# Ledger of designs, part 12: VHH binders against q9x234

Target 1, 288 residues: q9x234
Amino acid sequence: RTFSEEIKEELVNVPFGSREEVISELLGFIKARGDLDVKSRHIVFSLHSFAASRRLLNLMKYLSKPVSEIIVEKSHNIKKRYIKITAEYSESFMVIEPFFDVALFVSFLRGLFLSGGSMTNPRYHYHLEINLFEEETLALTRKSLKDFFNINAGIIELRNTRKLYIKSIKDILVFLEAIGVQRKLEEIDRIVTERKVIGDVNRTVNFIEANAIRTANSTARQIRAIELIKENMGLENLPEDLRRVALVRLRNKELSLRELGKKLNLTKSQIYSKLKRIIKIAERFGDV

## First folded at step 1 (VHH)

Design u07 (framework vhh_surovatamig_d1)
Fold by ESMFold2-Fast, scan of step 1:
Parts: C-alpha cells; structure tokens; sequence
Structure u07 (fold): chain B 288 residues (1-288), chain A 120 residues (1-120)
C-alpha cells in the first residue's frame, strides 16, 4: 500500500464529532472528488483509496443518507482500481461554512485529504498535495490554512487540474496533526530526525495560536448566546444537558472546548454540538 | 469573511408587494442552499423559504405558500424574495441566510436583516 494509503487507514478511525463536523468532512469529500448531477440529484464519488471509501460510507451511515450504488472499476490501466460511489444529493450537504471555525475546518481538511490528497514518503521528498478544482474554495482553503495553522500552501494550476500543495515539513506535520494523524506522525518525526533536518519547534505553537484566536471569537459568540437566553427565557428552561453546558461555559469563559469537556466528561465534539444548539436557541432572541 | 447584505424592506399596505434582495460574498454562493428567515416583534426566528444551490427546488412555510417566491441568480451571487398579498402577520425583520434553516443544522450564517412593516 502507498504511504498516503497508510495515513488514510489511520484517519478512518478518527471519532465522529458533532453532526456539523461530519457534514463538513463530507463537504471536503465533495469538493475534492464529488461530481454533482443536478438533474438527477446524485453525487458521484470516484475514489482511489479504499480507506477513503470506508470513511465515506461511515459518514453517510452517520447522517442516515442512503448510498444507491457501489462499484469497483478499473481505469484504463489494468493495475489501477477506483471505487465509484453514488449517493443522493441533499441540500444539507452544502449548508456548512467550514472556513470560520477551526473544528469545522479540520473536518473539512480531513475529507479533502481522504478524497483527493496524497503525501510522498518523507524518506524521499517532503510533499503533500490535494486536488481542489473549484477556484474560490481553493483560495479560501489556502487562506484558512494560513490563518488557522500558519501553513503556507502553494497552488498548481494545469489544464483541467488544480492542486494545493505543501512542501515544508513543518507545515506538513501541522496539517497531519490537525486532521487526526497520530501513529504515522511519530514515524514521520523519526524519519525527519534521522535525516538531521531541524525540527520545527513552532509547529505546535502555531497550531495553538491559530486555535486560540478562533476559539476566542467562538467563545464570545457562545457567551452572548447564553446571556440572551438567560435574559429572555431563563437558563432553567433549557434542556438539562444544555443548561449544564451553559452554566459551565459562563463560569469558565477562558477555557477551551476541550477543557470544558473535561469538566463535564464530554468530548470536544460533544461540547461543541451542545453549544451550537444553545446558539440556535438564542437566535430567536437576537443576533449571535 | 461571509457577508450577506439584505435590501428592499420598507413600509407597505396590506395586500401590497415587496421584493427583497440579498448580495452574498465570501463563499461559493452557487454551491449552497439559501434561505429567508424572519423574526416578528416579540417572537422567535421563523424559517420562511429555502432554494437549492441550483435553483431547481424550493420549499416554503405553509403561511406564505402561493404568496412568496424565492429565487436566485448564481452569476450575480444574489438571492431574492418576491412577497405578494402581504398581511399584517408578515411584519418582521427578514434575514438572508446560508443553508436550509428548515432543519436543525450547524452554524448557518445570516445577514443583518431588513425590516418589513405591513400596516395601514
């Protein structure tokens, strides 16, 4: 199996977060390799990765969306195989804006990489690339990589193809860590050390800094939402699980979602999902 | 940065018509379903209408069916709501929104809103 496929195998088992995170990951699959047939309301995925295919089927199952057809086909080379998956198109697949929240963006990147990404074995060259054909989405993805993670991505534009690429080992490691690579990341770090390349001690700092900025903006919105509910409805009228989250957020305005989750024995994704429901409730009382 | 800028609201008499417009930027408009949502004075947010990303499918809340028409122009990145046979009950701030908004969803974005007052 290729080095890319080994990374993708690890990503298959990344736990599902909120429904919105799952939709954002599916959007990544669509943007990299999904062909929309608007007339028949179908999405056709042509995937070269069996790991990516399994992940996509798991996402569709989580969203209770039927898959109408799965075919394994040969390209015009007897050694090349691809998996063609056909699913009904739903407007719900396109409602997420993945560029403004780090958790949604990370999920989007995971989908993009699974569907249209590849990485060269770092023993030979430092190179990661993603097929991304839509010009505006490419530009927004590049900007968000810089804004959230301080990753400098380049663009390759050829007739009938567009790709984002990352050449810096520092940026590649930040990217892989962000989308959920763990064990393979350790192998890559070992290879980089053996090649006596200076390890970029700033990779984790850059990731934390980008997350802190976006989390602060998200936290302010969450607090405004809770205060609107408190003023107009009363927190005691929230469902019990949401009231617990609202109270803990108000008492701990400086904590990250992960840290809040630890206080309530919930995952980051679970806490995020509950805070999103709180924000939706608050929208009836004012702008959030 | 996602921006949705509504226009076309105003004061209109019962039975009158208004056309709301929304200019979108900062995202790939042609790839997203779009909605109109409203908030009447002292009431919660109400979903009004949704249009699919291609414009081939529309959906409406029962109280506006046959009176309101949602449409879009993907080349101009614009969303519209043609409101006919307006009633006092249609008085609300109207928001242009990205996403379906008919179903519970994630962080959908909406604009600043435009006020529609139906009064004699």
Amino acid sequence: as target 1 above (288 residues)
Amino acid sequence: EVQLVESGGGLVQPGGSLRLSCAASGFTFSRYAMSWVRQAPGKGLEWVATISYSGGSTDYVDSVKGRFTISRDNAKKSLYLQMNSLRAEDTAVYYCAAGTWKYPSGFDYRGQGTLVTVSS
Scores: ipSAE 0.000, ipTM 0.116, lowest interface PAE 17.0, mean pLDDT 77

Design u08 (framework vhh_surovatamig_d1)
Fold by ESMFold2-Fast, scan of step 1:
Structure u08 (fold): chain B 288 residues (1-288), chain A 120 residues (1-120)
Amino acid sequence: as target 1 above (288 residues)
Amino acid sequence: EVQLVESGGGLVQPGGSLRLSCAASGFTFSSYAMSWVRQAPGKGLEWVATISWSGGSTDYVDSVKGRFTISRDNAKKSLYLQMNSLRAEDTAVYYCARYKPGYRTSFDSRGQGTLVTVSS
């Protein structure tokens, strides 16, 4: 099992968000490793990761999209095995643009990493890369990494290969946390810390940026929950205290919990508890 | 050097229609989401609409939903805003803007603007 595969195994169990987030993650799979056959109306995925294959099948199941064929093939080199998955093409796969919303972008990144990404064991050197052939998609992904997460990604272009890469351990940790890695982050942080203790003069990882990503993901989930309640129940059917919080959250999507609390004369803890209750109510109507 | 040039503004009566155009140059137009933002007299900048780089997704401020339509022509490197059922509150200078990834209202470059006046 490679280090990359261990990370991907953890990602298989990341909870599904909204339908749009699931489609955005699927788009990531398509952009990195999907081959669209418009004539037969199929998408063919050639994946080198068993974990990525399991995740793709889970996404297709969630979307009620049939998988027509699964083949495990050995390339001409016996060491190189890949899983070929064929699924019916749907126009809905291409409708979502993953660059408008942080939750959609994070889901897209997860798909990209699962299908076309790899990370070197940090014991040897710091390197994460994603195969991404489409120049426009690569440029927008690089730009969104910088703008959403302050991640500085480089580009490598070879004959028939184009890759996005990250070499800063700080940026790698921010990236991995954004796509949903938790347990493996603790292992990586331990390795980084031990390397520094033995005379490594490189800079310490800044977890403040990772906290901003967690906050953005949490905010997106809160907004999704409120929208789901609005569509299925109506906000007017919420208890008065929850309705007030829901309305203020929708009108002030960029504010922190502390800032929202100030508007309602509530503590950060009180706002958090009420938003948690809103999310639980939304779970009755769909995936949040 | 990013250049965005708006046109199509003018005086229109309430309930009327206008189509704004924006000609883009100095960057790969097809690789960027594009937005329309406006500034009414004495007010700050307000985001109006965004269209994805492919044209497959659009987003609008609530006050214009169902009345305005954003579109693009990547071959012509042009962005459009079809404005129907215009109201006095739509009076503003309208700017073509290059979308900056982040929240949907973000942009990093804009043109000089075109004035839209809705009055009798």
Scores: ipSAE 0.000, ipTM 0.155, lowest interface PAE 13.6, mean pLDDT 79

Design u09 (framework vhh_surovatamig_d1)
Fold by ESMFold2-Fast, scan of step 1:
Structure u09 (fold): chain B 288 residues (1-288), chain A 120 residues (1-120)
Amino acid sequence: as target 1 above (288 residues)
Amino acid sequence: EVQLVESGGGLVQPGGSLRLSCAASGFTFSHYAMSWVRQAPGKGLEWVATISRSGGSTDYVDSVKGRFTISRDNAKKSLYLQMNSLRAEDTAVYYCAKSYYPWGTQFDYRGQGTLVTVSS
């Protein structure tokens, strides 16, 4: 069972609002399917989602629209079952404009998502998409998503299809909440929070490891420099302040610059400056 | 800029035939169901026929079933209406339209129309 199907199963139980809202949701079902068979004032839907099919039948029942046929078939291309529903349409649909009223618009979006939408499991990627085959309907839907919900949707255009997509997790959550998702929305929030915590933990560990490596490399370079000076000129030939720093570093390889500074009554910056000078002197005798 | 240009109308005797054409531009023709609608003198707009995006499905008002045939050529961005066995009652200005049919008769961007007169 896909993640999209689990969301769609929750949407089946969203309570019906006004008659106009129910018609708007049905318009969404229609707009997301592309080319529909029209014969004798009937619409034929071929749906791969059993949840969407149940919701459509509930919409038709609410509207008292006759359903002529319900056939469960197997797709030749997909090897999945699909449900073919033949239902009568009504002139009352022509008076509903889903783009100028937020309640009608969210009902329309719910129909679109049920009929032609999908969402990738948020454990892997943040992606929600909806099929929309008509240019003007797609443009109005995108504009209304921005105007009503501040959702920024992108467009994917294929030879025979167009899709709206949403990549921002914040926008996806607003979209799902708007169409009536509640239980699955909480699950998605949990997954997102878990992914953020895991990411933050990994970033923190990497920062600590990077600092430890940087410190170890710096300390190793300092010790190598001091040993080169010791072998080639003798530490006693360093200026007294540099000689003291060199000796303390050799005896305390594990200490930080702050801790070394405390032993010599010097600031971290003073210790750093003196070690830098020691390294520069050592460069005469070899690679540091 | 959406443009629909109808042609092919004229005067014809009862029982005669006419073929109407509509040339579309300014939108993605293959993404829309298309309809023919007509307006008879002194009457309101009447839907006549609709064809699906692919051309795989058609529907007609009862009074023209068996007499009219709607067709489309998506490569040429053209819509057609073959009208046979014409009757005086078919006299009207015929418009092609982008439509949101099959759920209603709301029409977008009707063209200028073409007059069909069926009389002696």
Scores: ipSAE 0.000, ipTM 0.243, lowest interface PAE 13.2, mean pLDDT 77

Design u10 (framework vhh_surovatamig_d1)
Fold by ESMFold2-Fast, scan of step 1:
Structure u10 (fold): chain B 288 residues (1-288), chain A 118 residues (1-118)
Amino acid sequence: as target 1 above (288 residues)
Amino acid sequence: EVQLVESGGGLVQPGGSLRLSCAASGFTFSSYRMSWVRQAPGKGLEWVATISGSGGSTDYVDSVKGRFTISRDNAKKSLYLQMNSLRAEDTAVYYCAKGHWYTSYDVRGQGTLVTVSS
């Protein structure tokens, strides 16, 4: 399972608060998804998380709202399985203003994260992002994150996607705690502490060892990029030359670029160029 | 039964200092993140500062950064807020809270009033 999915599994069992809080969480699911057919009175959720799907069904059950279809499909472009859930639309879902009350806002954030959020494994990089298609909703969410939690979130717009992101580990921890993550917070704190200890050790090494540390950091970035592609697109959707390089790097994390090149009959420069292109592709799915 | 008892508030002139205290009971204090939140007259609750269970990590709202310091004594089960260079805008009832203020814990005491006035 992905690191994001592990976090989402924990969120499935967060206790329900007031009815207004449950509706606010559902509004978060709605705002982070793509398709709403108001005339047909249907909401279509396309979720890449089984945990998020289970939570959504629990919310609908609590609100006594029927679900008409549950379909597990494979996307042609991404070649990743997703869960399509069709439910009846109600105007009551849209009357909640989640931006001016902290309990409603926390519930809204949980829905947003479950429906359209992801977090990179903190062993590699500190990055959390949420898909938010409506400009006004994204702007209000960013402002409320700052006002209620002092979280500094950035905005990225690219083609048919608009994202809110958080890069500060302190802000990510505050966010995750707010939406109800508990057990996974301890794991993240442990990883952060380990990275700090390793960083302190790295800062005390001599000039000779500094080159090994820089190489290790570069290798970590390459592995992070490949994992992002694996999680969001599938390695089989890479061009054959890039797919071969990605697989060999994952199987041989300890090897230098020159040694990887020997396995594929490629020069160090050729391997570097292909890994750079892999990193560029991964930028579509998160910070690398 | 979780109990939080705040103290240390009072009237102080602009530029002055106050130290707030919170005595906690009814839970394993060292295992929980603690926060200070405040409510100015006629306004909503505002988060001020947070400290991790171990005390190793702290965070502050921008308006108090550099002026306020949050700390804890796990052996005494006490939380503190040292407030320096106080401004009229800092006038509020201050509450200590279990966890980050807005979490599902939502447990705070009666509060302690801080009035900054000339």
Scores: ipSAE 0.000, ipTM 0.200, lowest interface PAE 15.6, mean pLDDT 78

Design u11 (framework vhh_surovatamig_d1)
Fold by ESMFold2-Fast, scan of step 1:
Structure u11 (fold): chain B 288 residues (1-288), chain A 122 residues (1-122)
Amino acid sequence: as target 1 above (288 residues)
Amino acid sequence: EVQLVESGGGLVQPGGSLRLSCAASGFTFSSYAMSWVRQAPGKGLEWVATISKSGGYTDYVDSVKGRFTISRDNAKKSLYLQMNSLRAEDTAVYYCARTGYSWLPRSEMDYRGQGTLVTVSS
């Protein structure tokens, strides 16, 4: 199979996050390859990747959205198969704004890459591209890549084609890690290392900046959840365990989970589990 | 049991050099990216440098670029930080830290050692 397909196979097994994250990933599929039939209220996905098709079906199953038809077709001018998946359109698919929250944006990027992305084998060229036909969505995606990950993406425009592309291997590695690639990322790292002269060990990869942004947004989500509970039911109505964790998090917004655990005599894992439960409760009262 | 043990800290004059070492045990060292982080007196933690699993990629905070070199020996399960042209501002406790280069939500790096003190003073 192609190098792109190998990357996509790995992405099929990325765990599902929140409902909003799953919807954001589906929005990525829609923006890269979905054709909306307003009269029939259907979306048609034309996918070149079997891995992407399996992921899309799993997303639809998670959201309890029916798939009305699955067809395997051949291109008229190319001896290559396409998978067409037809699903009912729901306006709820379009209410997510993936450009203001890093977790939603990462999910959106994964959908975009699965549906309309490709990467050249790094033994030949450093090149990753994504089909993105809508000018506004392309501009916002490019801006968010820069703002969240310091990725500099270029634009290719042809009559019926519009693409984002990344040519820096550093930026490609950050992109692939952000969307959930692990094993294939190690293979790429090895290929690039093998092509270098002895002593060229200072090739920069900005994983730390992206990790810091992800951590900050995770903390913000926790605080947002606690504030929603405070406004809608009162923290007093939480179980004592969760109330104690919520109060300590609100008073210590800058501390890590390990440091919060020390204040409550709990492990990092125990704090994480309790904060996850708090977020689940908050979902009843609004977007978290 | 995951353990990270730092060594090589000490007192050095401005312009001097030190080499920090970190011995890792209790996990498959070659499967993790590793970092050095530091904490100056009365300040928060600052990331200093990261090295990929293979050692093929490194990254540094701007203030140490050209002065510090991070390296690893996967056979010896060891991480190193060569510090040259040391400045008073480099005075800190230096920690060896394990990272997974992971985008899954976490609030911190997985594991950190006990630290080794570096004092740059005349």
Scores: ipSAE 0.000, ipTM 0.230, lowest interface PAE 13.4, mean pLDDT 78

Design u12 (framework vhh_surovatamig_d1)
Fold by ESMFold2-Fast, scan of step 1:
Structure u12 (fold): chain B 288 residues (1-288), chain A 122 residues (1-122)
Amino acid sequence: as target 1 above (288 residues)
Amino acid sequence: EVQLVESGGGLVQPGGSLRLSCAASGFTFSRYAMSWVRQAPGKGLEWVATISGSGGSTDYVDSVKGRFTISRDNAKKSLYLQMNSLRAEDTAVYYCAKEYGWRSLYTPFDYRGQGTLVTVSS
């Protein structure tokens, strides 16, 4: 399944805390995906995650709240089926204020993530987002993430969509740990570590390849320059210091600048500067 | 300025009991989970117990489950650790700590106090 679904499957098994924490998690489900019909006294949830649906049913069972209807339907607009859960509205669901207590807040975040959240596979991008349509709830959630966890969340607002997002891997790991991710958190940490190591290895390989190409091109350019001078003006017409460098380079085409420097008692930088001057002189006689 | 002041430590015989207290100030105490962490002589920090801001949820390291009870009084801005059936291995400096998350592996405990020494010895 998707990377997000695998995280959500682990969250299904997070132990229930206090009654207040269970209600706070349910409030998260309501705020992200619950359509509240006050007149008919029902909450309708339309969930695309089977893990989120299972967790929601477990929360309702814990609170001894019956569900009126469970429907699994095919969507003509997407390839995925969705789960429609209808439950009786209770005012007790709304009395919890999840922004003033960290345990209530992390339970609320778990509900939000399960019903409206997603995370991109960290092998590609560091990105976690939550759909949250109420402006005030979004603002309070962002503020509480900053206040409780020092997480800097951004906001994306489109005509029919409002999202809170986290891009820092450090902040994402703090977020996932807070809501109860454990096994998957270890996997994410391994991927992040591997990416750093592989990135370092790939950067080193690319650097070696780029350096080999630049060195080969540089050496070839140096030899072409010296040959052009030899053909068009004669090496004897170079300043003595440049003539010595030119001759040693021609005799030792395979040596590095450092090795050439050893033969002439010059630093790599000094050899490079003299070869650069030789190339400049050769530009009079052709393409170098 | 966040302040945490621990008290209640002392010398106790194996099998005995102690009650630790932590007085908090400088932040909205009821909004944060609080933890007890300990450090045995010459060893690293070990998390012991956490309580949610409301006091409705608690968690413990396996070695103290059934023996220790964490509690809080938000009106008094105080955190407590009731320690029963104490063992020599419980000897440590105990710290009161404000934390960002439950058993956070990636963020350190914030705002721990000076600590209170518990010695379990015959």
Scores: ipSAE 0.000, ipTM 0.127, lowest interface PAE 19.0, mean pLDDT 77

Design u13 (framework vhh_surovatamig_d1)
Fold by ESMFold2-Fast, scan of step 1:
Structure u13 (fold): chain B 288 residues (1-288), chain A 120 residues (1-120)
Amino acid sequence: as target 1 above (288 residues)
Amino acid sequence: EVQLVESGGGLVQPGGSLRLSCAASGFTFSSYAMSWVRQAPGKGLEWVATISRSGGSTDYVDSVKGRFTISRDNAKKSLYLQMNSLRAEDTAVYYCATYSKLGFPTYDSRGQGTLVTVSS
């Protein structure tokens, strides 16, 4: 079962409000997945979600609107099943204006999400999208999300598809809460908190490790250089200023350049310069 | 029986004003958003303005913004359109409707209309 389907399963149990709210939710189904056959006066819904199908049938039952046919079919070239529901077209379905009233808008969003929406498992990416073909419905939905909930939704227009999407986890949580998700929100919050803690810990550990690795690699290179000189030339044959630095480095492998400088009354820059010269001398005897 | 009855149209000179009224009956007026739509001679239906159920939110077609004001009185089951700074292009039959800006006109939910002529 997909993560989207788990969310939709919970939405089936959202209590019905007013008749107008139920019609607004049905309008959401129509706008996302309804194919209106004007000649036969029917609306055909092709739903991939069993939960969305159950919710749609419950809405139709509440409104005392009969469904003509319920068919479970498979796509021609793929092994996906879908539920085809045929219902009588009614003018009353189109009179609701969901964009100017928050209760109607919430119901409309629930219908849109159930019929045309999906959410990626938050363990991987923060992404919620709704497929909507009608440009004006998509634009009005985006505006109302901003006006009522301060949700910043984007629009992607493709050749045969229009999508409304939300990338911010904060906005996704507001959206899901608005349409009636409760139990699944707790799970999402837990995953988000875990991801943030793991991400924050990983970032901190990586920064500390990177600094430690750079320091260890630099120190190891310096020690190798000094040892190569010791084995091939003898430290006594270094200029006195370099010899002093080489000896202090060997005796104090764990100290920073600044700490080494304090022992020799030299700046970090002076120590670095002398160690760089030592490394260059050592290059004659091997790779450093 | 759902019924919408428009009134207030007439002949007015450019720059003039008119107030249209719509009396609703046969349904729960306060439960529906309401719209004004118009049809100029030889043209299709054009949505003009919408008002929310409570009257707290309004929307307008760009050509009438700042000139027209939609309002409602739920106690009287009435919808209004105050039209100021009228132009010749505003000449049309105006209908009270539960029609949506979404492009799903519902003929069963509009009245008989009231004619507005803006001319010298």
Scores: ipSAE 0.000, ipTM 0.215, lowest interface PAE 13.2, mean pLDDT 77

Design u14 (framework vhh_surovatamig_d1)
Fold by ESMFold2-Fast, scan of step 1:
Structure u14 (fold): chain B 288 residues (1-288), chain A 120 residues (1-120)
Amino acid sequence: as target 1 above (288 residues)
Amino acid sequence: EVQLVESGGGLVQPGGSLRLSCAASGFTFSSYYMSWVRQAPGKGLEWVATISSSGGRTDYVDSVKGRFTISRDNAKKSLYLQMNSLRAEDTAVYYCAKGFTYWGSHFDYRGQGTLVTVSS
């Protein structure tokens, strides 16, 4: 297994967030493969990573999107096996704005990395790259990496390819933490320490800040959803279990889902599921 | 529920100009990126331009850079496309689209479109 594949194996098990976050991750899968120019009613994914393929199938299942064909093929030119997945194209993929919201952007980055990303084993050199042929998407991704995470990404342009790359170990660690890598970060830290590079403080600070912003954005969306329901139908028209969650969320905007669960004698997972249902109801009344 | 109504199309000579408008309703216009996409006769949908929620960021397909300008008025819930130095290949039905769409093949909440014909 390559070092990239080991990282991607870990990403398969990252929990799904909102429906919009799942769609944003799927957008990342689409955009990282420039050869997936969608001029037909079908999208064809040609993935070299088995981990990425499993994650893609899980995303499609979550979104209830049909997969029409799965084939494992060998490239005659490149001596690699790849998985070809054919799925129906949906206009709903096109309405997500992954560059303005941190939670959507993080999900988008995960999809990009799974589909078209690679990282060199840090024992040899510090290098992470993502294939991104579309100039507009590349420029926005680079800008959002700088704006949200203070990551300085470079561009490699060759006649038939365009790539976004990160060479700073501090920026690579922030990127990997943002998309959900945990266990492999410990291995990378050991290698970096062995090479006597001190970069841990900036990584930890940037990760904490990014995570706080993501949590704040998720909380803001939950509150916006509850306010829309309140304005358009009244909270009293929600099922009793959802009404209780909505009221506690509004009164305790600063609390984590775990802390909210303690107030209602519910688990973090139960609170999350109920808030997700509230958001779905609110979608009838406006932008959530 | 979401409504997008395009206007401003017509017949114009090569080198001429047109300004397209899109009136949006049924959603919080100021919270969304907006795009213009087009479909030429016998061809698929092509993304033309995108503008961010605030109007602070814009992007264009290479063939229209320097000729077209996308803008918005959040107070009026309106999107615009100023088209200058029009060419025969710009002949298409132009659609206003809610959200981000850089590959131009499909999009949600498009309106009925407005026809632009550039005749030589």
Scores: ipSAE 0.000, ipTM 0.138, lowest interface PAE 16.2, mean pLDDT 77

Design u15 (framework vhh_surovatamig_d1)
Fold by ESMFold2-Fast, scan of step 1:
Structure u15 (fold): chain B 288 residues (1-288), chain A 119 residues (1-119)
Amino acid sequence: as target 1 above (288 residues)
Amino acid sequence: EVQLVESGGGLVQPGGSLRLSCAASGFTFSKYAMSWVRQAPGKGLEWVATISGSGYSTDYVDSVKGRFTISRDNAKKSLYLQMNSLRAEDTAVYYCARPTWGYSQYDHRGQGTLVTVSS
């Protein structure tokens, strides 16, 4: 069992959040290891991790998305087994934007790491990488890592491959904690301490930072955005449709997007779009 | 033995509506995604819509989005296609199909039901 596989085993049991978070995690799997056959409209996942395969099947089951084939094959280029999972492609897979909300982004990162990520045993050196071929997605992922978690990721470009990497132990610990690693973080902390680096101090700081960001869910971000607008320009200066959404959100902080939509006779997609626009407006007045 | 039987086709005026049905037998219907595909006179098969085994995920060809709705009743082992705002270009034989490998590949297809949209 590799060090990466042990981390992935722990991630299999991370509880599912909202439906949007589950879809965002699935998008991570698709972007890292989903080969889209446009003509047949199916996605083929080639996963080297049994843990990642179990997690993917659990996501598909939660979303009620059919799986057409599951096989275990040997790689032609290496003597390593991989699991091939074939599933239908649906436009609904692409409805979520994982880069504008911390909870959606964390779920997306978990999918990316499970399907295309690896970490070297920290006994030898500090290195975490994710295979991510699509240039725009890689650039957005790198920016969001910096913006949400202050993680400085580098890019490696090779023939027909692209990788995002993290070499700082501080940044690696923030990353792993953000995606839901707990027990393995304790092992890493012991290794770092035994190497007599000041990483233990960095781990404490990163833990506080990561926890503060992790507790920021989409609802909290929405409320913060609305309060910033209220303080800096007044809600009455929003377009009527956005003002109505902002007021209903403030009065009903505990309700889901679907429940909020029912109060305004809007679909979940429509209310999400309007809240996203509110957040964009708020960005002019402060960090949202 | 897998069997798919379509019904509900007919002649309808432009702007009208029609509901197609498909009765499935010989397999565990709820475990399979199902599709509607069509063939216009002198043309090849065109995929129209797909619905997941549970019914939670649906997908449509762009030309029918907002006009057609695919649905299923797993207890009755039935697949449906509600067609609204019908156009002359929707004239085709409609087939109920079971995809094995994504949307463009089918292991079983019914006999078809003719839909004619004309004034």
Scores: ipSAE 0.000, ipTM 0.121, lowest interface PAE 17.4, mean pLDDT 77

